# VHH binders against DNA repair protein RAD51 homolog 3 (RAD51C): the designs that were tried, part 2

Target 1, 363 residues: DNA repair protein RAD51 homolog 3 (RAD51C), of Arabidopsis thaliana (Mouse-ear cress) (q8gxf0)
Amino acid sequence: MISFGRRKSPAIEETSLATSVMEAWRLPLSPSIRGKLISAGYTCLSSIASVSSSDLARDANITEEEAFEILKLANQSCCNGSRSLINGAKNAWDMLHEEESLPRITTSCSDLDNILGGGISCRDVTEIGGVPGIGKTQIGIQLSVNVQIPRECGGLGGKAIYIDTEGSFMVERALQIAEACVEDMEEYTGYMHKHFQANQVQMKPEDILENIFYFRVCSYTEQIALVNHLEKFISENKDVKVVIVDSITFHFRQDYDDLAQRTRVLSEMALKFMKLAKKFSLAVVLLNQVTTKFSEGSFQLALALGDSWSHSCTNRVILYWNGDERYAYIDKSPSLPSASASYTVTSRGLRNSSSSSKRVKMM

## First folded at step 1 (VHH)

Design a07 (framework vhh_enristomig)
Fold by ESMFold2-Fast, scan of step 1:
Structure a07 (fold): chain B 363 residues (1-363), chain A 122 residues (1-122)
Amino acid sequence: as target 1 above (363 residues)
Amino acid sequence: EVQLLESGGGEVQPGGSLRLSCAASGFTFSSYAISWYRQAPGKQREWVSTISSGGSTNYAESVKGRFTISRDNAKNTLYLQMSSLRAEDTAVYYCARDLTTPSGKTYYFDYWGQGTLVTVKP
């Protein structure tokens, strides 16, 4: 029901329930460590949180340091109720470990994930800018699928909001990427069942499509109205873990005559997204159509949005062509070093630039 | 370019020991789980052992207690120490890169090495 004041823009898609997972599978652990915990009988959060790090290390055959980190993650997942707001003060060491354990959404391109610190970070607003045809919408669709990867398979087990301003969202492409994701999950859960005796999780491509809340936005006024309504929508749908806006600037480029006012409105909108990202611990991804220029060893975006826009996002990723190959560059981030990575767009979604040279895939 | 290069294979008598190495290049070695696989003549490839980025290990039931997987992140090298070798351990041994993330990305194999032959002769 969130076309927000405009019946001419039906923009909501129905969702279905994702398959169930064990509590231990909801922890953001490597698959091998998670498999060892489950094999040792630690399938629920309370069984993990109630043992010492030395007992956990012994039982699961892991190091004391690994056991300690698992216990920290288990305790972070235990909500001590709303009293966390009253005792909001944390020491810097706990804050650092909390930041290091933040959930990330894989792009399905390992080289790109590596420069992102493991994937698109939750609690952050990430701008992905590039020229038409570079793959921005492909990345948006990929993230809408990958946010749904269950904790059992190393993902967030979340749902997606996709805000489409240009009509660029292709359901057939989303289905194709969802089908590839399901196939990859089947291979992974089969491996974990065989070698770690872990429970298998099954999800269908149709389930993935049902878990994307799609909003079609046809004007800048409708875009502003929707953004203002998102806090209420997400509070009622707390399993949302990514909000994608494709593209953030489209209606403002065509319908807004005052460039300074346009920049202020867009910056205000980005700050609202930042509040949502922090309040709900979700990722916000703003896709932006820009002209990229490489000068004096750095990338420059067309000045249409100015410096105030650059300060409104946590991370900025620039997509560019290097000959006939696609590259991503970390242009701005408080936590990530500047780095570049190649990627390719395949029938299965985003992959490493040498995806065609992959030799073996395990079933 | 991601490259995995196995070495250390050879002929050994039953009950003997060998140490296999896998030299990795073209990626941040410390960020990935790495696995050993083997393929015996006329058989399908089978999993042997995995070591996580954090150093936790797991083994196929057939090699538990006999094989030890380890890594040296400073040297970008994976090892498989094999002891109490049996005729059934005769195979080409492969190193495979697995994706591991603290954030819980899915696990799958995206790069394989060329293999190194281990022959256990009576």
Scores: ipSAE 0.000, ipTM 0.203, lowest interface PAE 13.0, mean pLDDT 74

Design a08 (framework vhh_enristomig)
Fold by ESMFold2-Fast, scan of step 1:
Structure a08 (fold): chain B 363 residues (1-363), chain A 120 residues (1-120)
Amino acid sequence: as target 1 above (363 residues)
Amino acid sequence: EVQLLESGGGEVQPGGSLRLSCAASGFTVSSNYISWYRQAPGKQREWVSTIYSGGSTNYAESVKGRFTISRDNAKNTLYLQMSSLRAEDTAVYYCARFETATGKQIFDYWGQGTLVTVKP
């Protein structure tokens, strides 16, 4: 006689005896669904993650939709702690949904956010290139502040690493942008509390500045050493959700003569940043200076290291002047169409240009 | 075009349970925070629960431990599982998405609402 049941019980799940039971209790599930899951013998996270949705639905007496949701939560927990290669290849549709669900950091310019798919994407390396004075450092500082917007206000509630190679980071400017961010959050949550009884968020500009880990880097040797140290640092500070490098090429353009070695080292650093972005589910933003070329009466932007460097990054955004207005262009992305958006730099940080900032509802 | 459509409301006795659904179109539920609000007869709308892009959740004190917010990213659908329902939970329940990326600008999207009535 063989066993005819598809139910897993604690008595026959011998491989789960050495692991911490009740891991399934930590999943954010409804009490009724969690009760059914545990009653069916699924108390270990790995036992849930390894089962098909149809088998889980049958075993726990739940719908296939509910089982699919449970499996997504279980696989999310498993992959964030320890990547599993045992499960088969993901289909393209599931991969598309994972890309669409990536957390994003707002730029505080909704037109720019719209072309970015909601903001700067986590798990990606985004290069932002532009001429001096176009606003690269402004965007870097803005993202270091905005990554900290609490989850209650639609943000990530994370911290920032800011790597400064040029001495371009100005603490007074970061404070100014932090003050504007706090004021905007207070106004929004105050409105929601008054009219909808929502929770009021309390945050101080000083808190925002404390949550930026600032590293001043004075040579390419220090830059390489810091990049090699980042995995350990982030492992100890897992609330970091953005790493800004301002600028990625400065020390290599100023004091580096071996062009072939320079390209190799920079590409190796970009690969390390990509691994950090994927491993810790954070955004990496590489700021880079560009040169301009005349072509048939118009400027063309060319990155300092050329085309081979651009393949080292997930997304490339090019900042450019159109007359006296600032624009951003998505030059390269696996998931975003090419598009342009205007932005402006104000005393309060990045904002929409006057043509786009007029829609408001519930104010 | 952003649209939200609630379903699952109905009549239930005190102590009962209901599961509300909110079908979303025009945006991805897993990359945005989305909230449940309710409006009882003669009262202003009140916040009930939020699920954030990272998957963490928050609840109004009056529903904490009784309601559970969740989402199905593949179905692009938000859920509110309600248990131990009380007469004071009687309200029209709304799914809401707020875009706060531009400081004081609020782009708000609301569903049509679904009525929950707790009657003995």
Scores: ipSAE 0.000, ipTM 0.186, lowest interface PAE 14.9, mean pLDDT 73

Design a09 (framework vhh_lunsekimig_d3)
Fold by ESMFold2-Fast, scan of step 1:
Structure a09 (fold): chain B 363 residues (1-363), chain A 122 residues (1-122)
Amino acid sequence: as target 1 above (363 residues)
Amino acid sequence: EVQLVESGGGVVQPGGSLRLSCAASGFTFSSYALYWYRQAAGIERELIASITSGGSTNYVDSVKGRFTISRDNSENTMYLQMNSLRAEDTGLYYCARGLETATGKVIYFDYWGQGTLVTVSS
């Protein structure tokens, strides 16, 4: 196969520049790398594909290895996402290329995004565990807003499902984060409209709230029933790109005394979430409470459902306090190395902390 | 930068009293609801008291009549006066900033302090 879509002729510079901003913004790159690439003037796929990796690396002030990966992604984006050219089976090369092209949801904390490989992955189930107050609900709300960021601004242009088991979702906080998101988008699209004559995206905070499908779940029976209904709901609302469960464990920690039955139900639920993630190319984020326990003369952090549940998720992120700072640690992932990053929770949502670090440190 | 700093914890005998303080900075203190949480060894963190921006208070049943939450907006400080302390009151006490609905349901926390230790021992 060859390039999808149409390239503009060199004679139509203004129109091609506006179009090319959209093309480069659709590449599945970290915000930092994408920013450097666009700032260096590499905004269209043809301009990227026509240069050597050494020239791209010099112009964008990135490594030659990073430039080579960008060229691979630019070439790959010429396909319409077809998984097989010859038959229904995939070879390892096709699987690698597909994974490299998958979009990611930004957390609005670039240091956290960097350890996540650019953000929360679609087609994956990510568990985020931590003690009460560490920011799990903040991250859930942030992702339900950020999934809606248009492709022109580096997002997925999708909608969110938010499943609330504890009653922790505050519409006033979601509005506050949505307002900050709209301000950030207006600043960026105003800049692009002024300098590149790109189409200006208009979004209102109220529109963002309307695009979050909120489900309040008051019992484990309701939770099971809702999970069973999700495939039909998403089939009718295919623009959903994230499902947040806040928290996955609440009703199972206090209301469930048959441990064998609990394990079976949770495993079935996890399998359903994985199938939804793969079938609809969306992200599933399971928020899980961590408790402190006194054991054998020491205090330890323990996951509410234990290690048997952890095998049901693609990625596991642990949120923890290091002194007065919040940190996230990649505990388990098939594709991400173990790493930690600091983050803060502000009136505008998740942001980098002033002392952020991506290196793993002893606690 | 939002910051919450707890102080006033210590060792006290059963029936004694302590006053905890939470000093806040980096936000408009008078506009937010504030909370005291307690975490004892081996149990999950529990909300024990809340105070809204307007001064309305709420308490968990186990501390009603013994603990009093208050705020001083001029000093950007919240207090917890703890009287008739019991062994089960032992724990790490955390200050939190959050949003409170008109029904008192759904407490959402965006900032926490590091905690102050209260030990009630014979």
Scores: ipSAE 0.000, ipTM 0.110, lowest interface PAE 21.0, mean pLDDT 72

Design a10 (framework vhh_lunsekimig_d3)
Fold by ESMFold2-Fast, scan of step 1:
Structure a10 (fold): chain B 363 residues (1-363), chain A 120 residues (1-120)
Amino acid sequence: as target 1 above (363 residues)
Amino acid sequence: EVQLVESGGGVVQPGGSLRLSCAASGSIFSINALYWYRQAAGIERELIASISSGGSTNYVDSVKGRFTISRDNSENTMYLQMNSLRAEDTGLYYCASDIKTASGEVYDYWGQGTLVTVSS
């Protein structure tokens, strides 16, 4: 018997480095670099954070790359949460570097991971839309398991929140995917132990199920109430790294007659999820059923919930049938090009469509 | 109003057979591909068989050689002949299709599902 979705964390730690005073000598820098900064007159965080990387590099006689890393550390030390207007504007180099360093959750389908830039991105809200039966719930369950892969095996070591509006979540399926994940981890760590004398990681499928916080939502009123409660819940459970909503629109399709009001409420919820993703550095995945239309000789997938909703999500992935094969398409993303990838749903979870590889390998 | 209506589900013993039917009705211009899905405990709805507008068929490995999909375009009906049924074939079976209506729009249509139980 497994107590599904309820586990007390041994400790909830505040990892915020909010400190009222940080000086240059308190930054985690080498003594030589710290000495150069102090010698150049950069003795406090405000003097460091207010200059460009090129000016800092010139003044302190360091490389521009070293200067960029120093600026990033200084900004992380003084700017926890909302930044004031007195702080310098974020430059394009900093924006690019932040995007490249975001952690990602594998889907267990490498072809799909490739078009996603390595997997589902943290700090982002990703909408995954598709017709009934295409595999949305399978992806949601897979991500709730895969977020938990330990750092020793290349994962995030996080926990999952799964919000179920349709009753589509099956605990037996989650267990099946967790068992496959444990087997894959055991094979990988056994290989590393045998050939590289690395320590083996031991995890049980019941541990994985205990690390999924499951919420069953039976009405739109309950959905709104839960979404409003999530910030407090995650503040108390900061090891959560993914929130899955399956599906975001189910109760609103059945319970709402006013389409304009429905669109406003859903857009407001999406904005709350975006704030949650940014504040706690976690991934939000919104599963949505979409309407497909055929016009002018081709299938056209209708945008879910209009333009206001579209602006509320970072990424949109559309799942579709190509004959009898399942495909995913990057419809909208600020950082990813439009691309398609095939995937399959197996007894062991989401995998590549390639039939030549029957063996699961972790990298 | 376009509808897909399934029939033929029921209870059979292992090794038995059932024939499912799916009839499309309403203001239909043309029916493209036709699909049979099933939903069993522990898995989402999965595609088990398909037939294209030209008659090309595909099957998931677990039913290949046991199930046969066919269509009758003159009657807007499709069939799934299920032979050598196993306990693992138990589930809800759904008919699905992309249908072009008389108004020229194409939409995805689903049947309500029919229950197949393989027991004893």
Scores: ipSAE 0.000, ipTM 0.155, lowest interface PAE 16.5, mean pLDDT 73

Design a11 (framework vhh_7n9e_1)
Fold by ESMFold2-Fast, scan of step 1:
Structure a11 (fold): chain B 363 residues (1-363), chain A 123 residues (1-123)
Amino acid sequence: as target 1 above (363 residues)
Amino acid sequence: DVQLVESGGGLVQAGGSLRLSCAASGFTFSSYAMYWGRQAPGKGREWVSGISGSGGSTAYASSVKGRFTISRDNAKNTLYLQMNNLKPEDTALYYCARGIQTATGETIYFDYWGQGTQVTVSS
């Protein structure tokens, strides 16, 4: 079973429900003060934000100064995502909580999600590189489906842009993955409806396909033009939460003779993607084919893309074969440690490898 | 600013052992897969062994499997190659490199190499 939450908890009744009804637990308060607030019935941010400091102090048996600080924190938490900080400065505590609260898109492989910190992060540009046949397009299609998982199921409730440079996108495969996603959602929402009286959400696979904006790009000129137009398109379609480029380098490998100009153009596109990711709080996923053969020519090509390209992507994931098993490796990230995880490509999409329930090592 | 400096090479008799080291600087060592390659006089470069950033996964060329052991110390930013039961055919310049190698021994790409340390195995 697919995990729609950021963490795969076995005690969903106690952990997930307690967390969802007790927003006050998320405030950076001492355990003593937090306990007093919860025992006084102040469990959600809206109930805290709507009372005066004197009423809060009386009800929770705390000082009016403590109550004022709590109200200040509650108001900051309610508006955190939309609040413009005067002078653009952020304190480290706010930065930590922003990173912890960043929305993530599940890959449907929990082992891969675990090394990614819960899935592909929004507001980031993630490069996924690998050899032909390793499953890059499979991951791209999977993410374009999974971004649409409703918030009730732990997803983003977003839409996808899929930019296809090679003609690798197969609508029949996208339908197959969408069908599996719908089945998983029906099982999850049915369980929650039966046991917790939650609203049951139903989507059709055809709805999922309709929510993927597909762009076929046949030249590097078309690719540049599309990238330049994406800001306007997304501003008119603000429900887009992932942009997938499959592959970022295809037309630049085949149709581009000037290596220095190619490096500049690719770096400029990557910077545009970073700006889009930050401005619209969406994930950008750049699929890239790595060279499978070491030679002086291939090495010079890799170096030409290296420094500027490395600075343009937040995270880099490398896919590789270990015998007959597929593995993913966190090569570069400001927030994730180097780690590897196995994954498999099934008729239902990405899933955990059938190999042992124990941790997987990069071989 | 990336530097890779190999050491530990020398002259050794067939059946002997050597331990090579590669000191890395100028990058976050634990974030990169590392590997050893070699080049014999008059021959092209061949890859010997690779290790993941965490050290949890290793790969070896069939010619050295069971005789050589790759390892790393991420606290010291150092890569190692323990070479046992050396053969005259192992005579080569051994160099370390930063990059990615598949578990099947296929190399994907490289961005930096060291200058190498010479290993000579006498019959």
Scores: ipSAE 0.000, ipTM 0.158, lowest interface PAE 14.9, mean pLDDT 73

Design a12 (framework vhh_7n9e_1)
Fold by ESMFold2-Fast, scan of step 1:
Structure a12 (fold): chain B 363 residues (1-363), chain A 123 residues (1-123)
Amino acid sequence: as target 1 above (363 residues)
Amino acid sequence: DVQLVESGGGLVQAGGSLRLSCAASGFTFSDYAMYWGRQAPGKGREWVSGISSSGSTIAYASSVKGRFTISRDNAKNTLYLQMNNLKPEDTALYYCAKDMYTASGKEIPFDYWGQGTQVTVSS
């Protein structure tokens, strides 16, 4: 069974009905909850969006879980520029709900998505480190395709920027993964009972390739120049929802004698990526090589750049071999528990492996 | 300039053993994972084995697992492939390659620098 994760919106976007004075009737809520909301005097989206979650729960006589889902839907329906600085003080439940509602990009491996909280998170910088041949470039290409999955299929409907420092991007592989993605979308929509008013997803593999902005970078000076130009480029191409750098360190390995200077420059680039991720609500994925270490009778994977580098990124995922199986583990994250998941690389891209020993916590 | 020089190939009888070596220069050997690949006459390139920069993570193609052993000596900038219980189907030109991200993750890196060393296993 193919699943596009829990980021699927139950509501198809509707514009003309936003002028209704009974806007609450348009929210995809149960009749019981909607009735309670309206009887409490919350008939307009603006009245709902301006109330605190605890006040809404009390006034409408609903659970806190129900109140926050209503607020989430109301806020999604009322967009006004940047929301990054709205509400200087938040309760912990609102913060948790915001984290759970962040847009995420599926990896096409549901076991990997599960440990990531549903997929690669937007507004975050995620570093993916691993030994050569483990599948870092595969994941980068997969995410460049999957960011484009339409909202109707649980995706973001976005475009990708792929920054290639080594010449590792293979257009033939991207086409194979795009072809598989189109087939998976057809299968997904075929398993669902389509609404009679909904159109079929009309996307071709070639369209997916056209929606990847590919930048070949041949030196660290070009890399710095491109990173400085990205804010302007994305402001002119606001449909970009992922930026992939493959690999972040390649051009910095040969021309730097001062390790401290190299670390500083890379950390400054990571900070710039963090600012882009937050400003444009997109995902930044930094691919990096991992040095394997053996310590005190166990194998440990560590990135060559150390702790200061790891603190420059939101999330850090380490890819490793366990015998013949590929695994990913959450090495560092403010919001995700440490967990491991197996994955496989197939002709169709990333998929679940046959492993049955994974620990899953879905709370 | 990156240089990879393979050696140790030759003619051997089925069931025999060979040890291949790859001498690396022009880059910091201990910073890169290394690979062995092969190409038989009239066939495509095949990934054989890979080893991490430290030597602690190792993987093999199913066709050679249990018979071949990859190893490295970072002090000598040398990669090795110990081949035991050789079969006629192991006949190929064997190449070493430094870390290059590939589409399938296990495919032979598209860019490799050695001329290779010929291994011929008699029937």
Scores: ipSAE 0.000, ipTM 0.109, lowest interface PAE 20.7, mean pLDDT 72

Design a13 (framework vhh_7aqx_2)
Fold by ESMFold2-Fast, scan of step 1:
Structure a13 (fold): chain B 363 residues (1-363), chain A 123 residues (1-123)
Amino acid sequence: as target 1 above (363 residues)
Amino acid sequence: QVQLQESGGGLVQAGGSLRLSCTTSGFTFSDYAFSWFRQAPGEEREFVGAISWSGGSTDYADSVKGRFTISRDNAKNTFYLQMNSLKTEDTAVYYCAARIQTATGKTIEYDYWGQGTQVTVSS
């Protein structure tokens, strides 16, 4: 157990009215729809563009079709001629259809991002399973940093909650990944400022660490209590765009004798995470330990938690060793085809693997 | 080229037993995990049971656990569902399914499907 709310955003007194306030008033909407949108808290184009049509419809009490049209208009107003770190330059047709997709968090491994449809999806619960040592915690730390990449760089401009059940989180590693992220962002924002007059973001690695809300959880009772508290915490910290649970099952493996009861409790917890993901348009990433090899690992994960767990998570990614190389496999998704991608863990975080196929074509 | 074919379905009285077989061709049997699904009239296809590619792991829906057993015979390229203590609620079309490497509870994730075999349990 740790102190809730001890970690906070920088204590800089800024007004949210200063920049981007009233952007929603400039959209060509009816006064009724505009009033509903603003009353629901959607005053900035970025807040509108980062939400799904379903969430916008629910929050503003409008139809999903109306919400979809609003998202098209918002994206057209802010993204003409812009390029993201992942997708490069875009044509107008692609930009119109981009509003249909949920915001995504890059893993910093483009091969992995490609099989994920661009990265870890918001409004989704993604389970990442793998054997000890495969890099689950590395991915969790990477996502906690990358969620903070500003929108000018193709990111979400959000904050992270990291729930640590095993004591696996390393502050020094998070700092190392944050330093690499800042260096990568400086190059990209320089390009955007020069060519598109975009605002430059001055972010320090220490600021990135400040924006990770870390919760150490020492028992299943504390884990349940924290999950029940998260809705209130996130409502007070609306900038949170990812919740990492490392690992979801650790305390439940040790503290539960009834496997069926354990599966029900974990499934109920996953449903609570799904509700948070949809309500706040954030990504939930559940890290889970698998005790067997890849071809048995995914099946063993299903056996450990059963069908109710499988239906509680949107996407399932299995991490596995193929010889001395690390791979990720899309085991389950409503929108992504089954595919695999290699990745590597470097001093700068997750990156594309330096496999022989990249050095010698067809070898 | 790839084929899955169910057999062993039919009419049986409540409390009876049936053994379903799924014979496969056109792929390397040992690389695949296998599952059985069933569909009653007016309902969606539901998961029944699964066996891993190695045969070392099995999983079952709660409604059939303790009554049904899935097994595989790599030498015959065939896998089975032994159904004991059958109930009228087990009446459905039973489908065999194959997925490379791993099995799941979701129909959309399977690579290959059989045509289905009718199982009818009378009172």
Scores: ipSAE 0.000, ipTM 0.102, lowest interface PAE 20.3, mean pLDDT 74

Design a14 (framework vhh_7aqx_2)
Fold by ESMFold2-Fast, scan of step 1:
Structure a14 (fold): chain B 363 residues (1-363), chain A 124 residues (1-124)
Amino acid sequence: as target 1 above (363 residues)
Amino acid sequence: QVQLQESGGGLVQAGGSLRLSCTTSGRTFSSYAFSWFRQAPGEEREFVGAISGSGGSTDYADSVKGRFTISRDNAKNTFYLQMNSLKTEDTAVYYCAADYVTTPTGKTYSYDYWGQGTQVTVSS
């Protein structure tokens, strides 16, 4: 968002002048780029953060790529504000409690939820990458159902946006997973009513389908337009708690020959999703196809979009085959340790793999 | 749930052809990817071929590629394996399988639903 003449009281403005003037000097930029920004009048972080990359590039006489990197750095710095070291410090206990209290969406696979810290995190952008057929769309559909689990059953009580670029969303599969979810909720609430006299929650599979906002996107131009419209849509539908993009790269793989421009556009789109996730306290899940390579006795994943893309997402989960079993791996996360978990896709949706846990538990 | 039933197996001479059918009942046919597997006596089940939910992509084992063709007919809730240029090594019990994933790529024994099997015997 651009600031339109918002200012603090005169006393506060006078006090902040000494601290805000020449904030651009504190950005980790080359002296030549820093000099160009200052010469163009961009002396404080707020001035830099409030302009587009195109306007900044024009005004400072730098490339659009340089302007984009500067805007990313300025936006990161503005989020931390002009806090003293003492005021900006968080103790580890407070950090742990913030992580533990983040709303999370269950995958219905408890082994996968465990490596995710309890499920897919709200306020975060999570990329789920994998080869065709591994179950990415199945996870997307599962999350669009599970976000709706009522708070009385341990869920978020939210709604879903499903953005479909490939035509992979099957409404009959969503119905099947919704039916299983309703059955599971009825068993849980029936138990709670019988033993603890708790109120029963009644939800029908058709209610779950009505609470998924489905958008079919047939081109990269439509994808960009929809992403730009999402902030307004969600502001009018504040009960949305997950946005699924299936897949984020499909139209960009088909239609783009300029790899550098493609990476920039996708990274800008991911940053818009990050802004939505934080502003509305919702989860964004970006499904992406990746290539797995087997070399030197282990799987190596080929990066489709490079390091600038990976920095645009909070968490990266990679889905892969290990023999005949499906596995998920936490490839990158600021808060989660690297870990793997098996999962299976059943008629009822995602569940734990039966081969590893059942034999040990029955002994 | 979905239930699967194979038909079309039998005895055929080397170089001949057979068409196997798998008829499904239960959940929406178009939502499933379908595969054929086979098992010869004393051997493990092996993948033969697969077709996606849309029918737009197919995959085959190297041993049958160019000889076998998988297809589906959504109006009949049936999918097929056309087996041409049969060899004695193709002798096996053939099983159809269904998975609620729209693509067959990378599929092996993880399929949700299986038929009972149909015997194919290729004589020299």
Scores: ipSAE 0.000, ipTM 0.141, lowest interface PAE 17.8, mean pLDDT 72

